# VHH binders against q86w26r167to484: the designs that were tried, part 21

Target 1, 318 residues: q86w26r167to484
Amino acid sequence: SLVVLQGSAGTGKTTLARKMVLDWATGTLYPGRFDYVFYVSCKEVVLLLESKLEQLLFWCCGDNQAPVTEILRQPERLLFILDGFDELQRPFEEKLKKRGLSPKESLLHLLIRRHTLPTCSLLITTRPLALRNLEPLLKQARHVHILGFSEEERARYFSSYFTDEKQADRAFDIVQKNDILYKACQVPGICWVVCSWLQGQMERGKVVLETPRNSTDIFMAYVSTFLPPDDDGGCSELSRHRVLRSLCSLAAEGIQHQRFLFEEAELRKHNLDGPRLAAFLSSNDYQLGLAIKKFYSFRHISFQDFFHAMSYLVKEDQ
Key: E = the ipSAE of ESMFold2; O = the ipSAE of OpenDDE; V2 = 0.75 times the mean of E and O plus 0.25 times the DockQ between their complexes.

## First folded at step 4 (VHH)

Design q3 (framework vhh_7ubx_2; at its last look DockQ between E and O 0.24; V2 from the best seeds 0.00; counts 0 for: pae E 12.2 > 2)
Fold by ESMFold2-Fast, scan of step 4:
Structure q3 (fold): chain B 318 residues (1-318), chain A 125 residues (1-125)
Amino acid sequence: as target 1 above (318 residues)
Amino acid sequence: QVQLVESGGGLVQPGGSLRLSCAASGFTFSDYAMTWVRQAPGKGPEWIATISSGGSTMRDDSTKGRFTISRDNAKNTLYLQMTSLKPEDTALYYCARYSEFTLVYSGTYVTFDYRGPGTQVTVSS
């Protein structure tokens, strides 16, 4: 069977996909139906040594000695979760094939087209904008749309986000009194941004005076809270405008070249300090052959979209 | 060959009304629940309403006072009656054939296996 799980940026589809893997492993989800569940992050497929199914299985298992022949013996008992189809990367310098696909892209396409392991089950998560590319690959698929948090789920999120119950109550009260913020928090990713911003304000002893009126204002409030302001008197590597321009440039390059993972060296070329930008960028270490290599990605794909959009506004500051 | 084709969209002024239709073919329409979903530019899909094969309805709280879903099984047609339209209702509206998928997690879900290309609704002066 094939299921496409659709959701806009930040709707929690990756969190849901990972929770499904954990619940299957603990026997709560699909008991007795699958022998193996493979979680595949589409943005990481570009890191495979070879564009082969065997390499994908080694990657998913974290074990280059995984018993591939035994695993593939009963394909109908396998579930592949292809997380973030819209983030499937194209290698920067790889020449396009006749169909415009790289070998690494074609591996997932063969699975989706049911040419490889035709009886396995697939769960694909994607943003709706990638459906035009995905749907020609589908024979028959069930579609599931994630619409976001209910009112009860928003209240629960605030309680789980804040360690201090009084801070949780205060933050939720602020959000409930603002119809725009309250509705925006239906999107889990925006809910995280809003909670992070409010926590930052509370920890600094600040009173929330001016309320965001739209998603751009919400992101700008977050940026203002977690990115140091420019130093009027000095030469500073922490100059807000310079760091913002660099983040916008990185985001624009990523969108232009279909890149979502950035090497540490790439960040250094943009004069970006990854650890200092943990509010915007996350990192992970990957075992590539004999080497361990660090890659960065925007914390949410919506941040990459936001900074790309901001690249136009930053150019107006000339 | 399952096919769903929406119609009835267009430009309408605030406070106006529109009735959307969805013509279904290639399957036994009366055996399936049907749903309406909308997607505004730059936003994700938003569920509006689902109607069972027997005619029972489930509707989103924000629109249920203004929007009504209905069906005519003899004509293989699904309808969405929209009243008191607001600029915020501007979106591509599409119909879909409901497909059951059980998730035991937080969040609102709309499940379907086929959808139409959609009909554009624009609310402006």
Scores: ipSAE 0.014, ipTM 0.460, lowest interface PAE 7.3, mean pLDDT 77
Fold by ESMFold2, look of step 9:
Structure q3 (fold): chain B 318 residues (1-318), chain A 125 residues (1-125)
Amino acid sequence: as target 1 above (318 residues)
Amino acid sequence: QVQLVESGGGLVQPGGSLRLSCAASGFTFSDYAMTWVRQAPGKGPEWIATISSGGSTMRDDSTKGRFTISRDNAKNTLYLQMTSLKPEDTALYYCARYSEFTLVYSGTYVTFDYRGPGTQVTVSS
């Protein structure tokens, strides 16, 4: 009853997990098997400070009046999808310690160890790098690896991404002529980056003369297309360089401390304007008790990893 | 219990050929689609080809024409015939059982649930 879904960054684990919820809700996946399916984002769970099962259910449902007694009547008919175990944040564990609690006493760990709701079904998505932290909690788990899009799915993705069929055909033709680019589009996250880049080039009236030759070139093409212009006389390159360094610094700090959500104050420390960097950062508002707080994250975990790797290339010897 | 063991890798000159084998045990081999995947140092895994239980094949276009997947259900063995090898083909090659979980849930992803330890293919002069 416990499945671990593994895949490298950008292979579509979150997209698959969310599609499973939708397909279950529409009756096409596991009809009659589960009364309720709950999606839990591990990246966002740090915002839930109270480790009670009732609170988790309220949070997942978005409704403090959810019928908890009815939901828990038959725990064997429940599925919990724990998405992004590798994105569980270090400050969450430190908050538990400050209250005299260990990670083993948290609701998520009790659920995974089958101490709470031992008869329910679990699906956990993660990158393999986090398996060291996850495996000691597991008892009997089936592991499934995701490699990405088939050839047919790549073609369908391009067709659905662009509103104009001619644009979709031209974009896919460009990609198919570059063997490296076509292989990279097996990874759905990279496929999205490539489609976004090509759409950006078409919207700006640009003709694609040279295509990226590797993953680094793909991300750099995206960065060069969407990094905000700076019309400060002859110093636009310096301003873009400064923003790029700030993004690298934010990503490196986040990886060092296992943080994937950032407060607005953290962006200000790095001299970053979140709303102007929507191509790289996304935001959401969360209710935390009586307060509403805005948090930012990299639009895709691959961007955080990419900018972190870049930080080593731009550092000088100390 | 499920075991997949690859063999047939080694050092080969550019333009050369190799045939990889994957011995399967611990499950009914003829009931499952099987997959070859490769991973070069410092890169992510790359799908090469999949063969259905009935023998139908699917290939990544980037390796199509040079690599041929086949199976022998009587011997519980999966094969990958590689020709016209290039230095960029240098990688760890492993076989994997196509995931029933992913087929049921997505229908859109190439995935697997069990893999072998792999066999190294090195293409250099």
Scores: ipSAE 0.000, ipTM 0.367, lowest interface PAE 12.2, mean pLDDT 75
Fold by OpenDDE, look of step 9:
Structure q3 (fold): chain B 318 residues (1-318), chain A 125 residues (1-125)
Amino acid sequence: as target 1 above (318 residues)
Amino acid sequence: QVQLVESGGGLVQPGGSLRLSCAASGFTFSDYAMTWVRQAPGKGPEWIATISSGGSTMRDDSTKGRFTISRDNAKNTLYLQMTSLKPEDTALYYCARYSEFTLVYSGTYVTFDYRGPGTQVTVSS
């Protein structure tokens, strides 16, 4: 079986994919249907040492001693969850080359095309805009749409996000009184941004006088709230602008080269301090052979998209 | 081609009842879990109920006990019986099909692979 989960950025595709794995593991989802469920983060596939199915399985299992031979004897009982097809990355060493299929991309493409393990089940998550790249690989696929939060789920999210009930109520009240914000919060990722923004304002003792009128305003409000000054000791406003420009540059470079994971060295090249940018960047440690290496990514692809868009508006010499 | 067509909506007074129907075609109806969802203007979608061969699940709120999902596989039809309707039940009601990977609704997300155009339910005095 081949199923494509499609949804806009931030609709919770990744969260759902991970939840499916957990629910399977606990016996709630698809009991007895699959012996193995492999969660594959497409943006992380580039980190594989070898472009082989066996290596992918080792990677997923987190164990180089996994019984891969035995696993592959019953492909029909395997489920691969390919999360973020649109986030497939180019190799680091090919960062500046023209877009082409990397060996890692080819590995997944062969899997999707049913060249490899034709009887296995595939669940692929992607954004709608990336379907044009996925469709040619699909022979028989079902498409499932992810819609985001219901009203009840939005309310629940606010209640769960804010530890203080009064803050939760206040924040939710603000959102409910603004159609733009309320609608935006249908998207879980944006809901998080909004909640974070509001929390940041509350923590800083600021009264929300003006509310965002569009999605761009929402992100701008968030950025304005959490953007740190640069360490150069200069004018605070100029330093903030510098950091903004740098984030935009990083995002743009990433989009341009189909990069979503960034090394520390890359951040340094953009004069960015990863730990200080926790509001915008997340970090993870990855096992690369015998080494562990830290990589950064935007907390959500929507941030990268936003900063990429902003890169056209900001000037380097401002 | 997969097709879902909802019917049975309309204007009803508070406390009234409606029975929605969804006619399915273009696929083996009995093999799929079917779902009712609704969406009011300016509001996000709301899951109501899902019915599969294994049974039915309902949202755990004020609709529980008032709404009942059922299906007739021989007629390729999904039903939603609504009773004690309230103004807040006013919405466009959709019939939706689930893929083979039917998700267990945990109150997290609304998903479907196909849905109909919807039938309007308006509860007003």
Scores: ipSAE 0.019, ipTM 0.330, lowest interface PAE 6.8, mean pLDDT 85
ESMFold2 (binder alone), look of step 9: mean pLDDT 78; pTM 0.778

Design q4 (framework vhh_7ubx_2)
Fold by ESMFold2-Fast, scan of step 4:
Structure q4 (fold): chain B 318 residues (1-318), chain A 126 residues (1-126)
Amino acid sequence: as target 1 above (318 residues)
Amino acid sequence: QVQLVESGGGLVQPGGSLRLSCAASGFTFSDYAMTWVRQAPGKGPEWIATISSGGSTMRDDSTKGRFTISRDNAKNTLYLQMTSLKPEDTALYYCARYSEYTLEGYDSLTVTFDYRGPGTQVTVSS
């Protein structure tokens, strides 16, 4: 069977996918149905040593001696959770040309098309925008939609986000009085951005006099609060503009080349200091053959979309 | 009586490695999913990884490139192999018998467990 779980950016698709693996492990989800459940982050597949099923299984197990033959003995007892199909990275064109490889079919495309392990079960998470690319690969799939936070879930999120109950109450009051912010917080990722921004304002002793009127205003408020100056110094405001332009450039390159993981060297090329940009970028260390390599990604995929859109405006102002 | 006893912690230099062990008794170890959780002073517990009875793993993204969870059902033992340790990894590490996963907002997930060990201290400093 094949299920497509779809929802807007930041609706908790990854959190739900991870919870499903754990619920399966305890016997509360699909009891007795599967021998193995593999969680696959689509943006990480490009990091595989070789684009082969065996390497994918080694990656998922965290063990290059995983018993591939035993695992593949009963394909119908396998579930693959392909998380973030919309973030599936395309191999670099230079890498494909250097190896003489055609950019024809990825391993995940072969799994989805049922050419590889045709009897296994698949659960795919994606943003709706990628359905155009996914639907031609599907023969028959059940679709499930994630709708985001209820009003009660939004209230609980604010209470959980702020350690100070008085700050939680104040932040929620501000959001409830703004119809646009309140509705926007139905998206958990936007709720996080709003809470982070409000906490930043409160911790800096600032009074919130004007609230954002749309999604762009929400992201601009966050950026204005957390954007650091350039490491190279100079005029603080001018160096902040350089950091903004560099983030826009990184985001534009990512979207243009369908990339969502960036090496530390790529950040350095853009004069970006990853640790100082923790408000916008997250990092993870990956075991690649004999080496451990650090990769960065935007904390929320909407940040990459936002900075890419801003790249057009920043070019005009320059 | 259910018992979980961790070992293998200690003082280690940044970039070093440690292997933690957890000896389980008082229940059929092979029937349960097991998890590693860490807690730094003054902070809540942070989930690291869970492994099913059959050996399938789910790892937190922030540590999965450096930490590997494994088990030996014949020895009733759970393991955590830690590499490239950082000062930020300093915490009390304990194993737990997995019960359920709870959501604490958009970016926060916590593991709920019915039994845990006393923990083993890992300190990463020069």
Scores: ipSAE 0.006, ipTM 0.449, lowest interface PAE 10.0, mean pLDDT 78

Design q5 (framework vhh_7ubx_2)
Fold by ESMFold2-Fast, scan of step 4:
Structure q5 (fold): chain B 318 residues (1-318), chain A 124 residues (1-124)
Amino acid sequence: as target 1 above (318 residues)
Amino acid sequence: QVQLVESGGGLVQPGGSLRLSCAASGFTFSDYAMTWVRQAPGKGPEWIATISSGGSTMRDDSTKGRFTISRDNAKNTLYLQMTSLKPEDTALYYCARDSEYTLVGDWTVTFDYRGPGTQVTVSS
């Protein structure tokens, strides 16, 4: 089956796609239907070492020893999530030379045209502008439009998030008076981050006088609320920066290898203590054969994107 | 926190009728679209119907003549009225809360929470 998720910039397509991977992994979405779900960033496909299906699978698994033969044994039990099809078009269309698609991009086109793994399931996210380039590649496909939160839906979300009506009204008033925050809340995942930050501020008795001016400020405000420099229960300024660098490194590694679940050993590699970071990371126990293993994920998938983006700022700061 | 609990399943004879209920708690029920999904033995999940927060419905073509989805926001309850039941309707039926995202167009089974399900068996 092939499904196209389409929506304008800021509608949460990537966040939804990644949440679908997490929900599948936890057994909430498509239970028992797929053995493997592969998240493929179309923007990052150029980073592949080779244009072969085997290399794509190694990339998606984060493991050069991934059992390709076993994975491909039942192609009907595979789901590929091709995130950001419009990203494949931009570099090519900006170049006015007689060059075809890169070999790596050709691999994805073969998957979409159903020439490679014709019985697998595909979920493709794209902006509407790229549909003209996508449509010729499609056989029968189901189209789903993702709408960002309307003004009414944003108000409703705040009312649903806060159980206390007074807190909901206060939080929404703050957001409405800040155009950047208000527009950012069109993305449901950002709306969650903003509500969580404001709730934390209000519960700590903080007055919200200075409001964020961009998405980085929004996430930094959240971080400052839940990792304050504090001799009593928080951390020093140096240890806070150390934790932030570690979260950025974890997020970058996750993005690099298309992973959203991390073992405790990976947290230890980055000098992270999962329980201390409950505001940023959640954990679940998974049964792997006879063993139970704990996996961590960013509490909101937007955090992984945020910390990945921050990894550049942290490097520049040094 | 979020809980969905299905009830009303059981053993029914072919041609019979059954009404399933899903009691929701831990969230503002009226703000969410709700979905019914079934899973037959040895099969993957099949989407049955979705009802929006405003009451608009979308149903699978194979069952829409026999199954009706409805909701009672005052009772925080979702319903599935099933008529002319057939042996092939035998499955575990569960309700699900749709994702926080608003989706327009052809519906997929999109949910962030689901109930444990209620078994419907159509035989003899």
Scores: ipSAE 0.000, ipTM 0.123, lowest interface PAE 12.8, mean pLDDT 70

## First folded at step 5 (VHH; framework vhh_7ubx_2)

Design r1 (at its last look DockQ between E and O 0.01; V2 from the best seeds 0.00; counts 0 for: pae E 6.0 > 2, unsure alone 63.2 < 65, placed apart)
Fold by ESMFold2, look of step 5:
Structure r1 (fold): chain B 318 residues (1-318), chain A 125 residues (1-125)
Amino acid sequence: as target 1 above (318 residues)
Amino acid sequence: QVQLVESGGGLVQPGGSLRLSCAASGFTFSDYAMTWVRQAPGKGPEWIATISSGGWTMRDDSTKGRFTISRDNAKNTLYLQMTSLKPEDTALYYCARYSDLTLVGEGETVTFDYRGPGTQVTVSS
């Protein structure tokens, strides 16, 4: 009734959760078992304006006209997927907005503790270090580890990432010749970074002579490839270093305050132009009452963690 | 022979709207889940949305609230309604017959057995 999927950042937890919803919706997973499957992004739950169960269901269904009462008629036939428990935003030590996050966290805690909808099924994904915060809420849970790509899955990933078969073959050959890089690609998130870097190099006509030797080198290769040119369209090392420092600063502030979603004003505070930084930051528009508001996040929590760690090196430079 | 043909792309100003269409032939369209994918210069393919044969939809977070996938099984046509377009939406958009969602996070990719050649969407002043 309660399953915890755990694995390090980038091991495919979110993709598995989304795949389960799609496979259920197409009739290939759990046929006849669940009437509804709800996907909840824990990173985004702070955007829910009210901490009512009906509002959570409405939010998950995207303004679904189906009556909430009908959905809740048979709670034992419901599955909730709580994706990214480690990404729940916690109350900050900020005087202005501290209480605004607690009511929404309280609703998820009531679901996890089985105080709300105790007969429903739950699947929770998380990074292992957040288990210290999750386990006190659990009564009886089955734990499953996600380990990443098999050798066959790595090969298929490269074939699916590169639409040009010649590019896919060249990219995979480069990776297979570097044992450290090949093993790192067992983690799907790292595999994505590597493929993105290689495609960027190939699109720019560059020859790959220096292969990354560790996780830090992999992220730096990506950063070096995708940092945008200056405002005048030229390339400047000073401008690129300024943008890198600003990304590190945003990531460090976010981690310090346990924040994973950022407003445009926060990006401007760090002198970041979100639209120009699509390789590092994603954005979504969210309905917040009567308003639609844009929020940014790092494309993956691994980027936020990486830039945070790098911020100590940037500080040393001063 | 299975064919998928996209249309409706073009140049549009920021904040504008477009409706993409994908005409399907050579298979029983109503039996298959369908998906939209985009690929921007210098990036790998990005999953946008998938719609089941019965009309269930799932969207990637990056276009949530702005893009809506739909289908008309009587016309064998898949649609993507795009609103509030941004320069970062500039990409080649193609439809595909969904097989699996196999990739993670920053570069999620659907697997598919057939895709169209795509239609270009360019968002600029």
Scores: ipSAE 0.099, ipTM 0.597, lowest interface PAE 6.0, mean pLDDT 77
Fold by OpenDDE, look of step 5:
Structure r1 (fold): chain B 318 residues (1-318), chain A 125 residues (1-125)
Amino acid sequence: as target 1 above (318 residues)
Amino acid sequence: QVQLVESGGGLVQPGGSLRLSCAASGFTFSDYAMTWVRQAPGKGPEWIATISSGGWTMRDDSTKGRFTISRDNAKNTLYLQMTSLKPEDTALYYCARYSDLTLVGEGETVTFDYRGPGTQVTVSS
């Protein structure tokens, strides 16, 4: 079976994919159907040491001694969840347009094309734009469209996000009174941004007088709330702008080179302090052979998109 | 008591359009995924589309691009917009409350716990 989950950024594709793994593991989903479910984060595939199927399986199992030979004896009982096809990373190359498929990309493409393990089941998540690149690889696929939160789910999310019921009600009231915010909250990722923004405002004792009029305003409001000053002792406002420009630069460089994971050294090149930017960046440790290495990513791809877009505005002001 | 009542079926010419509705009652509509299924004479039930709170899925062979599934939770109503209807679309169309979706081999099985009596769609010149 081949299933494609498609949805815009933040609609919950990753969450759904992870939930599927959990539900399978607990016996709730596909009982007896699959012996193994392999969750593959496409943005992490670049970190594989070798572009081999066996290595991918070892990676997924988190065990270099996984019984790969046995696993491969019954491919029809395997489910691969390829999460974030649109996030397949490429090495930093100046001329991306001329670049062929990387070996790691090729590995996944062979799976998707059913050249490798043709009887296994595949679930692929992607954004709509990247679907254009995926479609040529697909023979027969079932498409599922992820829409995001229902109205009830939005309300529930607010209630779950805010520990204080009064705050939850206040926040939700603000959102319900603004059609743009309310609609935006259909997207779980954006809903989180909105909730976080509102919480930040409340914690700071700020009355939300002006409400965002578009998605850009939502992100700007969030950024304005959580953007830290630079420690270099300069004017607080100038320092904030510097950090903003740096984030924009990082995001733009990433998008330009199809990079979504960043090393600490990369952050330093942009004069960014990862731990101080927890509002915008997340970090994860990855096992690379015998070494563990920390990588940063934007908390959500929508942040990277936003800062990338903002990079054009910042450049114009220079 | 859970009730599902389909409407909107009828006779239509090839190339025509119909909008089916399913009125739901007796349960919290918004909490359940809903499904359209059809059955043509002499054929088994055929899954068309399912819509949940988080998304929708539809068969991608004969109905792709022609049919649209949607819902109005405030009205407890499921919809199926059908366009460019073909004689092959002639069937009894059922609204069903979705229970589970299981991948079976290269296919999938949709299960439901309640189904309406159906509305007849006939496409004929």
Scores: ipSAE 0.033, ipTM 0.326, lowest interface PAE 5.7, mean pLDDT 86
ESMFold2 (binder alone), look of step 5: mean pLDDT 76; pTM 0.747

